# VH-VL binders against Jasmonate-induced protein homolog: the designs that were tried, part 2

Target 1, 185 residues: Jasmonate-induced protein homolog, of Atriplex canescens (Fourwing saltbush) (Calligonum canescens) (p42764)
Amino acid sequence: MASTQAMGMTEQQKKSVDEMVEKATNMGVNVQAQNSAVVSMINQTNVSMTFNENHNWSGSVVGTGYPKSIPTKQSRQFIHQGDAKDGSQGAVVYYGSNANGEPCGWLLAWCAPTNVTPTKPNRVYVDCGAQSKFDTISWDTIKAKLDVGPATTNFTDVDTETTIAAGVTSTGSFASVGAAFGLST

## First folded at step 5 (VH-VL)

Design j4 (from i6 with heavy chain L105Y; framework fv_iluzanebart)
Fold by ESMFold2-Fast, scan of step 5:
Structure j4 (fold): chain C 185 residues (1-185), chain A 123 residues (1-123), chain B 107 residues (1-107)
Amino acid sequence: as target 1 above (185 residues)
Amino acid sequence: EVQLVQSGAEVKKPGESLKISCKGSGYRFTSYWIGWVRQMPGKGLEWMGIIYPGDSDTRYSPSFQGQVTISADKSISTAYLQWSSLKASDTAMYFCARVPSYDIYTGYLFDYWGQGTLVTVSS
Amino acid sequence: EIVMTQSPATLSVSPGERATLSCRASQSVRSNLAWFQQKPGQAPRLLIYAASTRATGIPARFSGSGSGTEFTLTISSLQPEDFAVYYCQQYNNYPYTFGQGTKVDIK
């Protein structure tokens, strides 16, 4: 039941994050402010994944927006610019399929405060499973779970054989969020 | 005040089923995770798993997956730890604890523990 | 899972003396580390969270320090009620894991 995928960002994801930071800087987005998050997602499933939904508790997506699709075995990135008080706090849901071709969803939520301290840390919350799990999302419930969440996490849904791993780290210039959407099979 | 109150001591035989409880009060029960911790006689603390009562999202420690069932009834602010078939090796003190809660404005607020439920399993 | 190792297993001190307890994580837990006190027959009590922040009602003689993989709990002037077992716990990764405990005994 445990995920075998490594937590955190791959080398390919780190390279893609560097490219996104360069593009954002050239567009006048200040990713060196300590209230931005650069989010990298890798699709480790056997099919393309499609953006379904986002939620913002603090801040908003900038630049080219959320990737509309993540092809199988590829990474996609976005930049979420936090506000000065609360930083970057948001969530995304992507849809895809499991090994049996059943519709499934993957949810990533992150919190990257403007002032990261031991009592105000970087956090993530993840969930995955049948697509129907995400038909009615209580964002207040997700926020409550995120607010007590760890800096790195993973979860495997036994029924659908789906897995998700994520982590968040401050880089000095921005918060780096990595997530892997996958299958346990 | 925040309080977690657990059910009383249990004496059982191998093969019997058991369900022990942890009732929360003094806070919004559905907004915090409840964890279960085992302490075998003379040993240290082991996390077993956690549940979010608001939607019954449950996450187990790998060593306890399949060994126990964690559940909650939010209508009575009570979390449960259940065994379908007890073993002598389940003899231990079982604690429930509220997973630490804090936000970016107030900081880490608190972590509260129940008084413990002693479970003895012998022939 | 992250393995937490505490040292020493037992620390013998007299009232009024300083006690220093160590906790090591097998990989970085950042500052997501808590310290608990447990007296015989009682539930654990939270002392320190976020590596260095005292919980509500905890006396100033208790202090925590460290980050990453190396952590220390210090009791600056040990009182009779401080003789107990102390556990560290990481909450950076699920499953949460505890150290094996350090028993603080009277000399």
Scores: ipSAE 0.039, ipTM 0.628, lowest interface PAE 7.9, mean pLDDT 84

Design j5 (from i6 with heavy chain R28S Y108W; framework fv_iluzanebart)
Fold by ESMFold2-Fast, scan of step 5:
Structure j5 (fold): chain C 185 residues (1-185), chain A 123 residues (1-123), chain B 107 residues (1-107)
Amino acid sequence: as target 1 above (185 residues)
Amino acid sequence: EVQLVQSGAEVKKPGESLKISCKGSGYSFTSYWIGWVRQMPGKGLEWMGIIYPGDSDTRYSPSFQGQVTISADKSISTAYLQWSSLKASDTAMYFCARVPSYDILTGWLFDYWGQGTLVTVSS
Amino acid sequence: EIVMTQSPATLSVSPGERATLSCRASQSVRSNLAWFQQKPGQAPRLLIYAASTRATGIPARFSGSGSGTEFTLTISSLQPEDFAVYYCQQYNNYPYTFGQGTKVDIK
């Protein structure tokens, strides 16, 4: 089963986030002046994961976009630049396989508002399971779940034995979002 | 006020189908998960599964996967628990309950419960 | 699945005495642990969530403590209306699991 300690970023993920922020800054992206989210995803499954789709409620990804793949036991990062009114709010879906080789998906949604308050806090929502679960996504429904979500969460789909954990924390300059896409076996 | 009202007691024979209900009122039905919990006579509580009525996203406990079907009709704010073929071992009290939010403090925790539906299966 | 084990199975306490109930998880559930009270013929009632937070309307004599794998429910001065079965539940990992219950009898 997924360890509750797996919800935090690894030291390697933290280093990769720092490198991504430096690269973005060198490309003229002002991560510190806007409420941007720096998202790090670690693949704890036994196969490579592939980007399937994203959704933006506010803001947009910068640079070359979302990582096309996340190799086994490696992390990948992206920067999502928030808009001035509502900040960074988006979602990504990656596909891969479980321990039995069945096609599975992992969904991460985050909300990093421009002005973080107790009534407008940083939030995450996660889901995982069979790939078919993500063939048709109601983004309005995901948003409704995200809007009542916590800053730290996890979920295990018992049928596919897949798990996902995520958290979001304000760093003072940007929101740091971490997620682990994994297996419960 | 928040209320979950369940259908009345059922007496059935083995092999019969059954569908019991749980009607929510006093809150936004499509914004909260509804779960089902079984309590066999004189025994403890068992999580069966949970449904989000807004999109019918349903998750079952491994012990109940394939034994029952959980569904919801958001137009009438009602969740259902269904058996295609009852067994004597299905005799139990069945509770529905609401999950307040996906939050670290109250997350997948049941905060309001229905009064229960007693299902008796005997030949 | 995470196995929740409660002890003792039955606890006999005189009115006014302190009752201490234990709940152990087979692996860490963080603080995502709740306590429920169930009286005969009734639905369970939420007492404590997040290991130590009292639900609204729950008397101050009920308190919860613990984190990780070891949790305790304490009733500081047992009243006659506290005669009931108490269940712990983890909501850290799905499937969510309950302990087998501790029956509190007034001695």
Scores: ipSAE 0.005, ipTM 0.459, lowest interface PAE 14.1, mean pLDDT 83

Design j7 (from i6 with heavy chain I104F L109Y; framework fv_iluzanebart)
Fold by ESMFold2-Fast, scan of step 5:
Structure j7 (fold): chain C 185 residues (1-185), chain A 123 residues (1-123), chain B 107 residues (1-107)
Amino acid sequence: as target 1 above (185 residues)
Amino acid sequence: EVQLVQSGAEVKKPGESLKISCKGSGYRFTSYWIGWVRQMPGKGLEWMGIIYPGDSDTRYSPSFQGQVTISADKSISTAYLQWSSLKASDTAMYFCARVPSYDFLTGYYFDYWGQGTLVTVSS
Amino acid sequence: EIVMTQSPATLSVSPGERATLSCRASQSVRSNLAWFQQKPGQAPRLLIYAASTRATGIPARFSGSGSGTEFTLTISSLQPEDFAVYYCQQYNNYPYTFGQGTKVDIK
């Protein structure tokens, strides 16, 4: 199953995350402050995916921004530097196509608090489907859903046969966010 | 069927302006960065810079920043490299090449290359 | 700036023999290393990226290995069409830099 595979990071994704953390540290980014999220996205669709938009509730992306494209069957990473008060809270939307060549979108939102507690846990929210679903996004609605979300989740849109899974885990140095953008076919 | 086709050879005098082109086909032009690489006669390859045609985001090598302008017109799937005032030291083969998704933290490489444009600058 | 040093400058081999080309980085580039082939009058052609991943359409006789500062390109059974100049490129640190090239000549 695509959702089951997507809940965990592949070995190549783990290697890519490690390489990105080391590269960012060498460029002066303090990933070890425990208020950063290192996000790894794998494209499990049959075509390249392109960045559409992002939203920040707390913190901001490091460097040149979000990966512009995620080639088919490859992973891409970014670092999101959190605020001291609320940590890293953000969202990204990527566009691509389903098995029928129809335009589709995948949305990942995460919350990695500066101090993770039972009352302020790591959270993710995901959504996917037809690209038109993301023409107008209510970020307040997404935030409300994220605020009560679990640390791991998945969703399948039966109409487009698209799937998305994500999880967030504290590593002791930073939060690790993994997501898989895929097809249920 | 991915193809990058560059404009033809140019012979110019010092002080003249020049704009050379690189047309992409067989892929989604706005989904890939286009880079420029210089090769001086008998020498190796030098990375000049890249552009993302979708939003015209441009990144230059420090040694080429301010010396050339990289641009793109996504409506005709074409990237450009431009000089306002050529000098004899600009004599070189110039290649365009496609870059998979790029970010300074993720790295990149050139996967498909144009045939090259020879620029000769002499009196 | 990371300096990429290739060795040898020229390698003379006979068809069917193994060729081994080296590339050294002045500091770690992890696995962000690509290999290119260039024939006279032609554009470079991508062979290997991420140190060891073969590009689309590249024959299995080409293989890359290494990480950090030491990298190797191996051609296991050299064919007549493999005589060319080979370049390594690091894409770990900005500015991205190429090696000076290794010329593979027929013996």
Scores: ipSAE 0.006, ipTM 0.491, lowest interface PAE 11.4, mean pLDDT 84

Design k1 (from i13 with heavy chain Y107W; framework fv_iluzanebart)
Fold by ESMFold2-Fast, scan of step 5:
Structure k1 (fold): chain C 185 residues (1-185), chain A 123 residues (1-123), chain B 107 residues (1-107)
Amino acid sequence: as target 1 above (185 residues)
Amino acid sequence: EVQLVQSGAEVKKPGESLKISCKGSGYTFTNYWIGWVRQMPGKGLEWMGIIYPGDSDTRYSPSFQGQVTISADKSISTAYLQWSSLKASDTAMYFCARIGEDYSTYWHAFDIWGQGTLVTVSS
Amino acid sequence: EIVMTQSPATLSVSPGERATLSCRASQSVSINLAWFQQKPGQAPRLLIYGASTRATGIPARFSGSGSGTEFTLTISSLQPEDFAVYYCQQYSNWPYTFGQGTKVDIK
């Protein structure tokens, strides 16, 4: 099995993902499709994070949508169901603060193609820094970066002392995407 | 047709500043990352950092963070590598490389390289 | 960072013989692995990407295989122009990292 090391999820994150998949399946959401992504995000900062925006290149979020907030030191999950041709490709931006109380943002983008192959692998792209960095986002530019991105990545913004790590792997039924939004200290 | 052309060899003294260049042609410069690779005399290759010229998003390898500055001017399709104060240990061949290819392939290309810029730092 | 280890450091082969070069990653890089050829005074030349996909213009005698942590570059019938240093490079995680290189010498 071709697999890249995903970002390590906590035991609580793994349980939360399992519970979400079971609940969604019981409600008729097809999370067993190869073109779905189940995304788990953990907030490793010292304050709550708030959902700011999303972008879809292919597919769309299902159910209740993106978590509106991620409390400090907790994880939240969502399911993004891909279309039959291009799979699940999307991005989310959350706002919070760094250790100095300065407003900051964290961006996660993922690509989980339908029928993952050596030529069309799972990919992630991440970014973080001052909140003003995300006041105007060029989604075409983010897509271009994502299209050449790896299956696991990390980034630290030295000016704000913020960090973000993410990874994506296929489970046979769906793609599992993990991300940690944090501070570098 | 598609190529990266680097600036010429440099001979400098410790403490001097330097800025070398890498000019792309034959493709849309803002659609690909440009990376810088160092090769010390007789040694292997090491990535220093990468930049996306479309928005100047720059990522450094940990050992080069704070040691060099990478920048780009998209109006002239040129990327730069800069030192504020050179050291003798900066003596090396520096290569630039294009990362990525057509959006339909999902692969990193690393397929186009500059010819290299030799930087010699000696007293 | 992911450490890439190549073996052997030097490989001595005669023209027409098969050469096999190994590359090992300290953790899984899936198939995000490239092979480069470098001759003295020249820039590296991409041979293989995606562990096994031959780059444009690269002769069929070059082939790559492997996934995860173990990778191999094979030159099926070594030509005089193939004597060079070969590097593997992972691009699964930033920072991208090269192996230390394998020098292919004439016997």
Scores: ipSAE 0.007, ipTM 0.559, lowest interface PAE 11.0, mean pLDDT 85

Design k2 (from i13 with heavy chain S104D Y107F; framework fv_iluzanebart)
Fold by ESMFold2-Fast, scan of step 5:
Structure k2 (fold): chain C 185 residues (1-185), chain A 123 residues (1-123), chain B 107 residues (1-107)
Amino acid sequence: as target 1 above (185 residues)
Amino acid sequence: EVQLVQSGAEVKKPGESLKISCKGSGYTFTNYWIGWVRQMPGKGLEWMGIIYPGDSDTRYSPSFQGQVTISADKSISTAYLQWSSLKASDTAMYFCARIGEDYDTYFHAFDIWGQGTLVTVSS
Amino acid sequence: EIVMTQSPATLSVSPGERATLSCRASQSVSINLAWFQQKPGQAPRLLIYGASTRATGIPARFSGSGSGTEFTLTISSLQPEDFAVYYCQQYSNWPYTFGQGTKVDIK
C-alpha cells in the first residue's frame, strides 16, 4: 500500500515528505485555500535555517509571507496564491549550516498549474549544497529543470553532506507541497 | 538535425580508467538534461544518471553513485561518462539520451538517443 | 525504487495481427510513462510518452493507454518492421526505471 513513497529517498525522507504534505493539506483545508500551493517545510538540520530569497514565475506568497526562519527540527508553512492562468510557480532558498558548521543552502521550486491535468502535472525541483552555490542563481535554468521535473524528488550533495527531498500532490482545489531540508550524516 | 553522437567501442582490462563521450548537435545543448543508460549483454535498460550541461547539475541513480562520474563540457556540447577503475561487470552497451519536451503537455521524455558505445572489459 | 513489470516476456504475432503489451508499476506513476522500441544492434526509439501521446513520426498503429499502475501498448496491425523488444519506463520518481522488456516475435 505504499503508493505515496518516493524512490531514491531514505525511509526517513519518505516519511518526512509525506508528513509535510499532510501538514500542507491540513493547512490548506483549514484556510480554504483555492488555486494555491500550500507548502510545508521541515528543518532536519542541527541549526536554525533563515529565509534568503524567493522567485515567482507565476503567483505570489500571501499572508505574512515566507517564514523568516525554520528552527531546528521544526516545520513551517506558507501559502503561494496562484495566477489565474498559470497557477503557482515559485521557489524559495533557505540558508543554514551542515554538520561541520559550514554555510549551506537549500532550494525548493514547485509548479502547481491552475488546472492540474495528467498532461499538465504538479512538479518539483530541489537543490542543496554550499551557500556559495546560491550566490548567483540562474532562475531561467531552474525553471527549465523544474518544467521537466517529477512530482517527487530528492538530492544529496556529497561534498557538504546535505540532503533535500520534496513532493507535490493535488488536494481538492490546491496543491500540497512537502519538503525536508536535511543532512546525510 | 537534432542528434547525439557517441565515441567508439572500447576494449579495456580490469583496473583501467575510461572516459566515453556523447556529443550533441542541432539544438541548444545547455538547455536539456542528458542521461546515461546501461544495457548489459542480453539484458534490459537501466538508468545510471543525468546531467544538466548548463550548470553541471548531476543526479545519479543510487546503484551507480560512486561507481561512475558523469560530466559535461558545454563549450563543445559534449557529455561524458567515466570510470576510475573498470571491472569485468562493467561490460555493456552504454547509451546517452536527451530529455526532450513537448511544450503543449509539460512532460519530458527521452526523445533523442545516441547510437551507443560498447565497452568490453576482460583480462 | 519503483519496479516496472512487463508482460508477457515474449509475444508471438503474425503480420497484420493486433499486439497488446502490458506494463505494471509497483506504485502510481500517474501518466508519467513512456514506451520504447529497440531492434537488435540499435538504440531505443521513443514511441509513446505521457502514457498515450505518440512521439513525432510514430505511426498511428501504435497507441498507449492507462494511468496510475496499469498501462498498455497496442499495435493495431503489426508490420514486419515492428518485430522488436518493447520497454516501458516511468519518469514520475527518480531514479527513473525501465521494465524488463517484451519481445515481439514473428509467429
Scores: ipSAE 0.014, ipTM 0.617, lowest interface PAE 8.9, mean pLDDT 88

Design k5 (from i16 with heavy chain H31D S103Y; framework fv_iluzanebart)
Fold by ESMFold2-Fast, scan of step 5:
Structure k5 (fold): chain C 185 residues (1-185), chain A 121 residues (1-121), chain B 107 residues (1-107)
Amino acid sequence: as target 1 above (185 residues)
Amino acid sequence: EVQLVQSGAEVKKPGESLKISCKGSGYSFTDYWIGWVRQMPGKGLEWMGIIYPGDSDTRYSPSFQGQVTISADKSISTAYLQWSSLKASDTAMYFCARGYEDYWSPYFDYWGQGTLVTVSS
Amino acid sequence: EIVMTQSPATLSVSPGERATLSCRASQSVTSNLAWFQQKPGQAPRLLIYGASTRATGIPARFSGSGSGTEFTLTISSLQPEDFAVYYCQQYNTWPYTFGQGTKVDIK
């Protein structure tokens, strides 16, 4: 779980990010550019989560794309290559279930500018709750919330007992984005 | 205790249809790819195609596109390989394998025992 | 389609000796390279994935190395149960492709 921006990822997620960066570099992906986001997601729920949807405001996913599933208690990673002007700005939605077996969704949005400044900082926005919340997403609304978001955040939906925590930090070569999709029980 | 169990050997005539199966157990069937591999008698291994049972995303190798149908029934954790009309050249051992998605590329860590298909007149 | 070429076609070694098997890709497959062992009448068994990571339960005498287009499987002290056909397989680019195999036979 994220407590501060520096603690947005577990130690296992940090190791997995390092391994993915090495593998991607060997595959010819330039992750050393400041405009790449290396995203790690851990599923802290009791069931597997399934990729539902993504949105790109700036940049695009590289390789074979977004992980199709995140098995229970495991992490999965992807790389989102940003553009030269606005960097990496995107979102993903995964579906799963809460402790009661009710269908739920988790949304992670991130902004990793090409050049991080006080007026253009790294940002995240998160949301979770009933799956129906994500059946029709207003991406303009999500973008507006992301644009004023902090570098580290968490949210708990009391009704579904779901949680999500995320953070984004610059490493000097790329932006590291971590997220934990979980339950409040 | 991860297992892939394939259906038994088949002896068929040219022109007949056939559907063979691969049942997964001991893991979450919808979280892994299933691949099908052909091995002709005395020959090496050939990828035929892969399927992701969770959403039925299916990819065929170019030489097998239109020759076979790959499907899966996630309610019974079973993948299928099907021919509408068998040829003598389909005589081979057919293996299924589970694909673990490592970063973004699956490697195939558990294999079924194989189904021998013999097609002769 | 990426073509995988293995050499030698047949390798004759005595028990206790070191065996070195080569695999070449026609294009870079990075580290997305697996090695399989197949004995007569049996399914292939995963030995190595990611070019150098041993699969669960695989003895330490098996090691893999290489990246890009040139890969090696080494069996440091060949045991009687290691006489088999070995296949390399790239999973970097669809369609995934196997090499033609190297038969490791008793000398």
Scores: ipSAE 0.049, ipTM 0.648, lowest interface PAE 4.9, mean pLDDT 88

Design k6 (from i16 with heavy chain P106G, light chain S31Y; framework fv_iluzanebart)
Fold by ESMFold2-Fast, scan of step 5:
Structure k6 (fold): chain C 185 residues (1-185), chain A 121 residues (1-121), chain B 107 residues (1-107)
Amino acid sequence: as target 1 above (185 residues)
Amino acid sequence: EVQLVQSGAEVKKPGESLKISCKGSGYSFTHYWIGWVRQMPGKGLEWMGIIYPGDSDTRYSPSFQGQVTISADKSISTAYLQWSSLKASDTAMYFCARGYEDSWSGYFDYWGQGTLVTVSS
Amino acid sequence: EIVMTQSPATLSVSPGERATLSCRASQSVTYNLAWFQQKPGQAPRLLIYGASTRATGIPARFSGSGSGTEFTLTISSLQPEDFAVYYCQQYNTWPYTFGQGTKVDIK
């Protein structure tokens, strides 16, 4: 089963997304609906990353849940099933370290509406930097930024030399969300 | 009602520092992105970056990362664009713009009048 | 970054004539495309956003169309005050990018 993936995904990430969709479908999860997001994250840092927290505005994670860790130079995936009214809207925060061994965080938020229109498009919002930045997250503020965000974005935090890039694309069956958590060095 | 008022024209020499301002009024300043756009003499428009004053979240265009600093002081509803050391190539008109209601990132509909910055020896 | 290319570079039109301006994106921007008008010595003015939605106060003679990579701004009956440079801007992908502009001169 070939799927159209978010721009910027590696070939290995695309294959992993297809495998995740197949496994979830075999477990009885309906991932073919437009209101589901299949999220793939690649860790381009030099150390393993650890799941810290999530937030749901609409929908919820299904299957095996959020990956507890993302090993260095590998990708991990999850499925976030949307609700019928507002689709899939959520966020995840992973912790790791930069090139200098300083604690850092990466935040990915996505919005995949049940019906994508010119005034209600797919959106992402990303942020990264020192881990302490994520100790005081205002989820209402993140939601406000996400609600009017672009479909593809990237950000570099100069102070920590961390980067994050993400995009979201409708496949016809689900929304494909891709993100790269990285370093600028 | 919604208005952005920019500081006046500046004439500077290479190597000098400069900070220009954009003051918003008639709306909730902390809830809308403010963007900065450069227009070199006789040239088109270039996005420099945007800032969300509520938490000072700042996003630079790659061409301007490290070249300028964008900041905001929400207590006086003012955004700033700053150079530590001006170059002759910084001679341009600089516009600030507020993001459209319900659109922080794309169509900026309220614009300041512009600040002309001239850098010459 | 997405490159926006406008054509023609300069368009000469007599008052009352129809003007058609084109904007092409190097990659799909879906419907996330805005058109701005700039007159000499003035700040840009938003005309159209979402490829086809007129901004508040913009006359009905201005219309936008297109999606993906090909977009058009049409002025159905050009008025003397429409002498200006017109810019398209994509806001689908950060960083946002403008086209180089189309200068509309009255013939």
Scores: ipSAE 0.007, ipTM 0.596, lowest interface PAE 10.2, mean pLDDT 87

Design k9 (from i10 with heavy chain Y107W; framework fv_iluzanebart)
Fold by ESMFold2-Fast, scan of step 5:
Structure k9 (fold): chain C 185 residues (1-185), chain A 123 residues (1-123), chain B 107 residues (1-107)
Amino acid sequence: as target 1 above (185 residues)
Amino acid sequence: EVQLVQSGAEVKKPGESLKISCKGSGYSFTDYWIGWVRQMPGKGLEWMGIIYPGDSDTRYSPSFQGQVTISADKSISTAYLQWSSLKASDTAMYFCATDLYGSGSYWNPFDYWGQGTLVTVSS
Amino acid sequence: EIVMTQSPATLSVSPGERATLSCRASQSISTNLAWFQQKPGQAPRLLIYGASTRATGIPARFSGSGSGTEFTLTISSLQPEDFAVYYCQQYNHWPFTFGQGTKVDIK
């Protein structure tokens, strides 16, 4: 069983994930043998998105860090290396704007355990909306929601007309996390 | 059309200040790293540093840190390379370049280049 | 800092002949190596990245190979427009470093 593409990833994202794994391996990160999450984000909005913040429950980002921006209609990737006990568990928040030019945010959280089992599965949690929604984040609240989250999810904020979809899959070597940050119209 | 257009040639005396420019067009200037490369007469290429215009995060090559200042003005999509006091050893061609396909987490080679700015420092 | 060493310093070849250029890294850079072509008075032009992938618009006569510390650029049938200086560059880790260049001139 060899598929590492998360459900809902575009073909561009799959290719970019493959390229990122190769680059990380080339820099001495053993993605296949370590507890890693390879995260791919695609910006389906009309403007560039900017990295705002991250949170780590277990593990940490490797390499040059989180992508500083995600240009419109493009994808960006990063690798989050997990710890031996709890694997890779983290979150990122990107800022951008909706169709009306109003400031908005998109939040992706993931849980990729060291050993995926039915009782410790891969999970994602997503949220989006007005940027002010993310001015003060309760990471404990996000963690509680993530801990009961599914492997695939989506959310639409009607007020801002923003959407986010995400999924996570694992073949036992590493977890592949995909997310699409977008607008509902 | 993606372009990096650099300022014209400069002739300076030792001790003078200088600021040269590199203007990006045809892409989102604030979303990509832009860098500076020096080429001394008859010599090879050497990286000086890179800047992310969106937040002015700047990374210098160790041999150039403290010797030059790299900056960017995102309102006019222009990056700068600046000397407070030029030396004869600063005589070189200076190129700017950008990586439009970098992931932010790992680098790709810079594939779009400006035409170069010749800086001559003498007498 | 990773040191890149190119050989030979100068390569004299006749049109239609094969040119082979070498690049060595002081430590492993896997496949994070690019080849650039520079003609007098011009900016460098990206030819190859990822050690073996041709950049957009680059003719098939240019090919790259290698991994780790040993890399090669091959021009299978040298054309008049190929006389230039060629640089290898590692982008495995910052700071990025270039080799000193190989000048390909006419015999």
Scores: ipSAE 0.006, ipTM 0.567, lowest interface PAE 9.3, mean pLDDT 85

